# VH-VL binders against q2ft37: the designs that were tried, part 19

Target 1, 241 residues: q2ft37
Amino acid sequence: MGHHLKRVVSPKSWGIPRKTDKFVTKTSPGPHNKNALPIVVWARDQMGIVRNMKEAKHVLREREIIVNGRPVRHPDMGIGIFDIVSIPKSGKHYRILRDKKGRHVTIPIDEDAASSRLVKITNKTIVKGGRIQLNLRDGSNVLTDKQYKSGDSIVLSLKEGQKNEIIDHFPFQPGNMAMIIGGKHSGVVGRIIEHIPVPGSLPNRVILKDESSGESFETIDEYVVMVGRESPAIDRWGIEE

## First folded at step 6 (VH-VL; framework fv_fezakinumab)

Design d23
Fold by ESMFold2-Fast, scan of step 6:
Structure d23 (fold): chain C 241 residues (1-241), chain A 121 residues (1-121), chain B 111 residues (1-111)
Amino acid sequence: as target 1 above (241 residues)
Amino acid sequence: QVQLVQSGAEVKKPGASVKVSCKASGYTFTDYYMHWVRQAPGQGLEWVGWINPKSGGTFYAQKFRGRVTMTRDTSISTAYMELSRLRSDDTAVYYCAREGEDMWSGYSDYWGRGTLVTVSS
Amino acid sequence: QAVLTQPPSVSGAPGQRVTISCTGSSSNIGAGYDVHWYQQLPGTAPKLLIYGNSNRPSGVPDRFSGSKSGTSASLAITGLQAEDEADYYCQSYDSSLSGYVFGGGTQLTVL
């Protein structure tokens, strides 16, 4: 409004924190809600494979970055846990996981591991024709004629000609391996010991054993994602023993 | 000028481990992937793996998984390759090589002079 | 044996043109992956000669050129000189191995 020249030259108008002398890019929510990491932030700040936004847009326009089998077109597209990020031209493939502090980590994986993605079933409905529609944690849906339970994980093919074919299944049950994706134990891979249903609106509880430490711990259903049966698939998932 | 300076020759017994270093200068260490490639005497080139110095992420050729570990120290712009449970057929010159500026293609634009690792009893 | 096939040796006289082939398969060159070429002089580390099928780094003479077609690539050297005597390696990526692969190498002798 008033003070047009003094307002224009105000130090606060620059929007750059002087104590850091660096522009900071804020994470924007995407398909993985507030936990999403924008692809440009991943590529520039975490991976160092692009230098700036203009280079990132150029790379996306050339279809050099593929997420879950689809070319990325917008630099602010969110990526999240279990997403497959590929740079096919150079043969580089990554799975996004979460560390013990809840931060996104990028795990290099091979071609076989990059040809499929792991996703948790959150709900199911019966649709016309008696088919079952599985609602997945990332908001996508798949149709099947086989029975699966909410809480289970499925592995979907990303191969052309086989897109969304269910190629593996990890039931939510004692004895099977899970990764924790929220709360105090985020990033821990453990074996399910017991599932404790809680009546009413309170979350159901899950007891797991962390094979690395030998200690048992408790979490809630929402934070549990199945990643294997008797053991995690290390070659496919990039998960350490 | 880009320069990759590798550690000196090593002589090891079968079953031992060797750790080769590669100190980078003349560019921003964290902006380029680093590859490791070996060459047995009188033989061709064989890719071992790569490390992303920014993230610390690594990927190894199937033949070397379980025996090779790649690390880096960004404070001194140095990459390391450690190969364990050495066999006589691991005798080779081990090169570090920077992945080119067009990172989408996977070529190596600058190479260290190599470190000869001899495995003999 | 190497995944990419090169002739083990090639020879030519000064001033001549020589071509070195690099033959792959459907999992590497045939899948569309780029081919790169390296020159290794006796007793030295490899040096990048050609990248991305046909691009020349700064300092590489225009006598060196690369091409790719189908499952194969080739390196052409025109106006052959004595200092071109070296081993030449092609490199690509192989999706079935999830790794970078080199040709077996070609020793160029300048007669």
Scores: ipSAE 0.726, ipTM 0.906, lowest interface PAE 1.4, mean pLDDT 85

Design d24
Fold by ESMFold2-Fast, scan of step 6:
Structure d24 (fold): chain C 241 residues (1-241), chain A 121 residues (1-121), chain B 111 residues (1-111)
Amino acid sequence: as target 1 above (241 residues)
Amino acid sequence: QVQLVQSGAEVKKPGASVKVSCKASGYTFTDYYMHWVRQAPGQGLEWVGWINPKSGGTFYAQKFRGRVTMTRDTSISTAYMELSRLRSDDTAVYYCAREGEDWFSGYSDYWGRGTLVTVSS
Amino acid sequence: QAVLTQPPSVSGAPGQRVTISCTGSSSNIGAGYDVHWYQQLPGTAPKLLIYGNSNRPSGVPDRFSGSKSGTSASLAITGLQAEDEADYYCQSYDSSLSGYVFGGGTQLTVL
């Protein structure tokens, strides 16, 4: 079996019915998958597509669940926000998002949407040979010769022969669309109105406007992920559906 | 034994909406995807979409997006398909069908008997 | 036109063998997606005959068999019986449409 937590209640972010849970499977250790949803918990408890750990291990051994273009090998491997989960044998594809109550939700998507993934740039470093290495929010890295800024989002191809090619870019700036992924306003999608630098060690503030309700929300840089540019429909990403 | 019991025949005018139900029994409703497939009189089978009764997630064929909505009620093990803005060429038998026990092949192992929806003026 | 191509009709005598073809393309059968087969008796709902290219569910006689090669699949029926008169449909998944697709159906007549 996989790792089990001896708890009566699963974490709120996992989007699983509480109180009736006897124990919960723990994700693999590491900061990049902290608070991520374990693939076996997703498949068994959220999706109902496997009944137990034995069935989950069989599915993973047969490479039937693909995350971000790679077969999942371990049932305790974590999935997180904006990850693409595919079951190619049955033609099913999903994007992991967060609802307004802070729960991970699974959005069915089509083949085109599943052929790429959205990821936020958290840092950049210069490596041997003078190329730029982008450090991504999911803990992965990509090399590029082009200039990008921390806080921007990029779209990476998952297609064979083009894997990790940067095919789109959403700069972190006023006028562009963003999703809040943490704090009180998690799950809100809106347009960035203003970025407010804060003196000292406190985080900078970001003001977003929800395009549907007209409401404004204030959050911090760390909780903002860019999901688009101007006002084109963002339904391709499953956001607001 | 697995059974899928569908609601009775409907007659609708163009522009109306129809909501067909499919009550499942004999298995754990939330463990299997449910598909909807239609068949116009004398014609072949056409896939409409699927719902995951566990998550409530849905996915529809391109032709029906914007007109079809699939839902479920887990307390009564019932799936629903609503088709809006009906046209005469929507006249068909609508089937619910359970996705097979081999989760990863995408076949339908049990089918409801169908609901005839007639769209006429 | 249907995405998967089947002959509109086939016929055979009792005790004989008949084969029903299902022809796809690079976006469905040719991409490696499984093919499933359904039998529809007049006035009834479809019934699963073959799943995952060649597997039979319990209760389906071994007279029914499926195969897949390249961009096409076949359903073979041996020892034809009068009760085999029905419409037969193949099904697969199509990646360009992001959806499940059926053949146009084949009407089997037992002479």
Scores: ipSAE 0.771, ipTM 0.916, lowest interface PAE 1.1, mean pLDDT 86

Design d25
Fold by ESMFold2-Fast, scan of step 6:
Structure d25 (fold): chain C 241 residues (1-241), chain A 121 residues (1-121), chain B 111 residues (1-111)
Amino acid sequence: as target 1 above (241 residues)
Amino acid sequence: QVQLVQSGAEVKKPGASVKVSCKASGYTFTDYYMHWVRQAPGQGLEWVGWINPKSGGTFYAQKFRGRVTMTRDTSISTAYMELSRLRSDDTAVYYCAREGEDWYSGYSDYWGRGTLVTVSS
Amino acid sequence: QAVLTQPPSVSGAPGQRVTISCTGSSSNIGAGYDVHWYQQLPGTAPKLLIYGNSNRPSGVPDRFSGSKSGTSASLAITGLQAEDEADYYCQSYDSSLSGYVFGGGTQLTVL
């Protein structure tokens, strides 16, 4: 049965156009855009832990895969950078990051690291009652009574009874640590030296120092995600000290 | 059928490093996590960590972080465990063990025969 | 050093029943994590005996059985035979350590 199931189901779940040799699939609507990695592609192609769509659907029905504290219901649900993927029954937890080529990488993490997620604030609006709605980089929203700035990162609890509580905050400012998530310096962690606002429609610029090499580099606001303060607990985010 | 063949016994001085190999056959190497477990003479089993041979991702027990490195070579279906800055209390038989068919339960269904690592001055 | 507590030894005569306990805490067995059991014959590698609390791999006779309740698990061996003389280890996952943990092992002597 395993051999027969693999041969019948695998070709249908992994389509190869005649002139290409890449996996294709539809990502269901979710917090991430359509370019996010579907959970079935992650589990089968990146992790090697399910063989086909039937196995993936079985695992999802049993609530064995948790993304950001919520059981995944659809095999085409997207995952993206800084998402926490857990398989609680086996005690395995992962954070999704970017490598220096801009590809998704899966970093194993411990229980403590998996109990919260990091997310960048992209915008904020005031809603009825004077509360603030924070629009997050993954497309989700959170309400708060406290003031935060666009460009800052917050840490949201994933613990039962504390879900979406803001438990830490990393301001976008000189002296604090950031990870680059796009462009030439993707995957680099550095300390912010200077933020250079650019007039008009051109992107604002950020100068950072790579603490490991001592070299400075420049990027744009959109690629910067704050991951700590001047003395960060950066290893919580899959970066060894 | 399923076989895990480990490298031979090693004798090391304190402060040295040791690299143990585990060659898998009889199954698809990248479909199963590989665990490393050690056993000091006359003592019980102690989990060291795991590697996912598909992704290369690793996770280590707290006690061994900073001293252990697990790698694999998919072209020869071989997993490696390197332990550095050896101490005399690292003397143990080191086993590789394949995680079971049910990938979400964490048991080990097939074990290598073990590699004795002796650390003495 | 062992996170899960097992008796260091148990003994029984041929044909008798023995039970080996594995006592954990709220961060492992008590948190709902599965318990697995391994048999280690002298001079050999461990062999999987029970997985997922109570399941037997092919080739393991039904006189070996596992159970789990609260913070503890138990391995029962009925109809003891001389070839059952071995060390037995329980294993689970511990959330406070973020890792797999083993019992200290139990040496079974068949008298």
Scores: ipSAE 0.675, ipTM 0.880, lowest interface PAE 1.8, mean pLDDT 85

Design d26
Fold by ESMFold2-Fast, scan of step 6:
Structure d26 (fold): chain C 241 residues (1-241), chain A 121 residues (1-121), chain B 111 residues (1-111)
Amino acid sequence: as target 1 above (241 residues)
Amino acid sequence: QVQLVQSGAEVKKPGASVKVSCKASGYTFTDYYMHWVRQAPGQGLEWVGWINPKSGGTFYAQKFRGRVTMTRDTSISTAYMELSRLRSDDTAVYYCAREGEDFYSGYSDYWGRGTLVTVSS
Amino acid sequence: QAVLTQPPSVSGAPGQRVTISCTGSSSNIGAGYDVHWYQQLPGTAPKLLIYGNSNRPSGVPDRFSGSKSGTSASLAITGLQAEDEADYYCQSYDSSLSGYVFGGGTQLTVL
């Protein structure tokens, strides 16, 4: 008895029905805090791989779910776009993406694809010793001796012994491929045509072309994540053209 | 209890496509991954791929990528496997099989009776 | 050929013990992936016999046991009975193929 429910409308990005008022698990603070999907909600409601909180807690105690190369400790830990989720015991690996409706979608991937993750650089700072600390969109940081710019994407190794090594780089510039992660064009992959800096408090604008449809469209810097260079094929990132 | 009922035998010409169905009953269809495994006459078992009936996500063995498509219809608890551009060496019994409970360790605990697909040239 | 190696046949007399081997490599059993075993009677679908190296599902007699060491696994059958005549397959996961793999199968004959 003494049952008390806290009601909250689940974020659109969680990829579960939002049609009715219902109890949902709240995400813990941390990476992907905005629109983050709790691991227990992912496993129970999106994937069906656990039936309830008791099973989820058991699985996490046994270190059966790995996110970005690290065992998940808490069922309310948040996951978000481009995270790599693995169930190593069964050889299953997934990349988290977002569809055109802003919902999280889970894309099965192979071992090679699961050995690295894509992440956008949001800021950089110079730390002791002259090294550069890159601040990443998921709230994590990485140190490097090389020059990178905010807005670029990097690929980080998840392999043991090479963890967080930068193994690829996609500059934010015209000619390169990007995925839109927010707004009207969420889920669209296009080639950057032009970046338009806007003075003052309004966000900078980006014009992209969806080469499959021939349509050009406009969005803001915040919604753009680089997923490639000049290559039209980006299926290794789990995006079907 | 748990049953997986597969569609009947098919005879196809090389180059054709075949679509095999697997209707599940006796459990919650969306709670378990479904695997497809084939067996050529007198030969061993060969894994084709899996589908998550809840998400619709699929993953295929390298040998079958580009030729196999797995789908499901949750309203009738039915999984499908379609194999295109059939060759004579695709002649086999095709099984659907439910992945077991042990946090999906890849074993199959219940199997359909199989669908014989004969590709005759 | 099959990725996991099993002997093509094995035989024993009623009441004896037989062992069926399943030999893998560093990308599958040697990488720590579990081994599962299936029994296939003539004209029937495979039936789960052992999962997770050594676990028995309900209804499988304790005469059947599994083990795993290094790059190999074994299925042991004690107290052989005539109804044990069947094909036996091991299964694991292979990280280099990103997929599940089966042994070539072992035909058991009870003399």
Scores: ipSAE 0.761, ipTM 0.909, lowest interface PAE 1.2, mean pLDDT 86

Design d27
Fold by ESMFold2-Fast, scan of step 6:
Structure d27 (fold): chain C 241 residues (1-241), chain A 121 residues (1-121), chain B 111 residues (1-111)
Amino acid sequence: as target 1 above (241 residues)
Amino acid sequence: QVQLVQSGAEVKKPGASVKVSCKASGYTFTDYYMHWVRQAPGQGLEWVGWINPKSGGTFYAQKFRGRVTMTRDTSISTAYMELSRLRSDDTAVYYCAREGEDFFSGYSDYWGRGTLVTVSS
Amino acid sequence: QAVLTQPPSVSGAPGQRVTISCTGSSSNIGAGYDVHWYQQLPGTAPKLLIYGNSNRPSGVPDRFSGSKSGTSASLAITGLQAEDEADYYCQSYDSSLSGYVFGGGTQLTVL
């Protein structure tokens, strides 16, 4: 197709074969700019719900695809891990996760699961009035009067009248549950054993215990997303099988 | 043109499992969701769940979670529904049905002829 | 039990008009979800009659029409014929159940 299709090597995380000289739709800059999956690639290539760009544009014009509570306007809009993609007219809802090979996978979920989203806090800024602006991994922001730390995860309501209300919080600390979203252990759910700060600009290290095997492994802060507290694994956040 | 051909009738004992097949032809198998719907003798229709043959993703009605598994084999355009720990009240005709051309409404436009599953001791 | 309520039976004479109701609630039809209708002839699989509240698939006569208002939908059959004798089912989506739901079915008898 014209300017909507570019010749690039697909990122491994897109869940399509990564081959040299493959043509894919360019992802718009947005919440998931590094490893985002364009909505048209998701709908056409992963889900089969549209056959081509013409059908994708028709569906978006009719506002039939909702991402994190907002209708998608452009076929190159990126989606990424923990995003909620809904087709409300047919009662279909999905959460985007990653498998153990680092590919995006689409998990069908029920109405309750689709009413909120999990997101990691990457930074915070004090704004006018002394409130805290939380900068989230997907590039969005929320304001709060409470103290949160970078590395923590929050659960945001997607319900009308409560949109972006913080309804749960999973601190980044030993004893709490995390899902790995990059590197060799992508898709693994584990319990944080130790956080090892590294001086300077090198990434900090995290040691986790794999919930299924009981074996320990090491990763970096960037790949860790908190998905629970001291309780056993939260099934709704993990990859089924 | 579009056809969904289901496997033959099955007789099972309580506690057994049954696997019903649905072979699609006359369209691109991976372009349409496949639903499974059952009907007990003399009773109404009951939705069991759906599978997306493209992705392999599945979603089941609450009543059947933990007992039903839907799969597909794209090389032979065939969908499967396996129901485990069968009870006498699972006796029903099980239909596969293709979700329609309107990608978003959830209706079923073509139905298989049905597979009678009888669960008796 | 069925989530959507239909009368268990309706009857009419040839050439007459009959209507079959489908009553839902705020979690399904009342929430704005589309209603679809299926015809099941004795001993056969269901056949799509109406989708998206009022649309007819190719091959369905215009004697069949659908409508939706509030928490309910109706299937109307005009010019009733003997071959219309069948069971009729409505279907929608229910957000509280996160699933597709059917009416209990209506047996149409042509007198």
Scores: ipSAE 0.796, ipTM 0.923, lowest interface PAE 1.0, mean pLDDT 86

Design d28
Fold by ESMFold2-Fast, scan of step 6:
Structure d28 (fold): chain C 241 residues (1-241), chain A 121 residues (1-121), chain B 111 residues (1-111)
Amino acid sequence: as target 1 above (241 residues)
Amino acid sequence: QVQLVQSGAEVKKPGASVKVSCKASGYTFTGYYMHWVRQAPGQGLEWVGWINPKSGGTFYAQKFRGRVTMTRDTSISTAYMELSRLRSDDTAVYYCAREGYDLWSGYSDYWGRGTLVTVSS
Amino acid sequence: QAVLTQPPSVSGAPGQRVTISCTGSSSNIGAGYDVHWYQQLPGTAPKLLIYGNSNRPSGVPDRFSGSKSGTSASLAITGLQAEDEADYYCQSYDSSLSGYVFGGGTQLTVL
């Protein structure tokens, strides 16, 4: 058979007024934050896998793009740092990271790395029944019976039957590996040397060291995401110096 | 028409590196993944890896990680595969091949004619 | 060894039918990944023959057809012609290896 997208366009769709054809859904499925990249922008501008919104809607309708284990239906769905984006039909998997200018970069990863995602805990609340609700940096939430601290990172399984199970934990403390995700040192990976509480309204400071280069970086708590323990898990996360 | 034109045959000594080029024409270079596949004399096809020419992102078969590097230059629609620390069993014809778009299923719809890389003392 | 299993050779007379099998496992064909077929004439690059289990590119005769069931796929060639004498390779994706895999190849001899 020929490779023709015309088969997905019904004759009745040609009768729709142009203004109606240009309507975009105002709903945003999934978490929203100021650092999110719309999936259609990712697919068109970063990946070149769709040429326009029409193609993007087609691939989403066919469930060809999966984010954090869920098919994407809305082209404006936001993706952000550490999200897992998969194109299962071709066996391609990606982790979203950030460069030194704060722009999203797409890192190809293997099947094992795509079976889980890393996310930072920003807050926690006690909900009905005494369980702990962890509020995550991407705006999502998970329930747990175990104690975790704000600032820590957790690894969530994306496997069917185990979705959102916490399978690893990287505490925010000196000696553990972190990535800077904001400010002028965005994209730097290093070991936390010191956490400096700052009195008053100023943010607390964190000093990281890239032990291979010997260079030290100072940033704020908000910009730090833990990516490993005493030994770096760089290969698992696709992170390079 | 779609064409993939590869660089000429290379003869290298063990321990050297080789860089093969693949110049694309007849389509939007950044709209399709490019695969590299090799074939040793008298043997079958073996996948090496892919590059996305739009993003520059690469992914390699486990066997070649640490020895292969894939790059591209979008200004001249050319993909490159560099293989280092060559061994005699790296002797093969190396093909570039464009990944088809229709179903994103990983098939290669157009192939270069191949570059013979001979590794001998 | 090849991850996908093909018979090393198959033969037939002009006008006859041959079938080339491609046997995988639960991590590739059995996991639902598509199977593609390539024809390689002596001294040439491989050419896409079948993609997405059963689709033919423009210019491939309808004498060539593909099918997939369970952990296996098959390429059928009807009305054999001398020009069909070539090596045939199946290809899929393997989730355990995180990579594309080929069959060992089948040499078709037209008697």
Scores: ipSAE 0.749, ipTM 0.907, lowest interface PAE 1.2, mean pLDDT 85

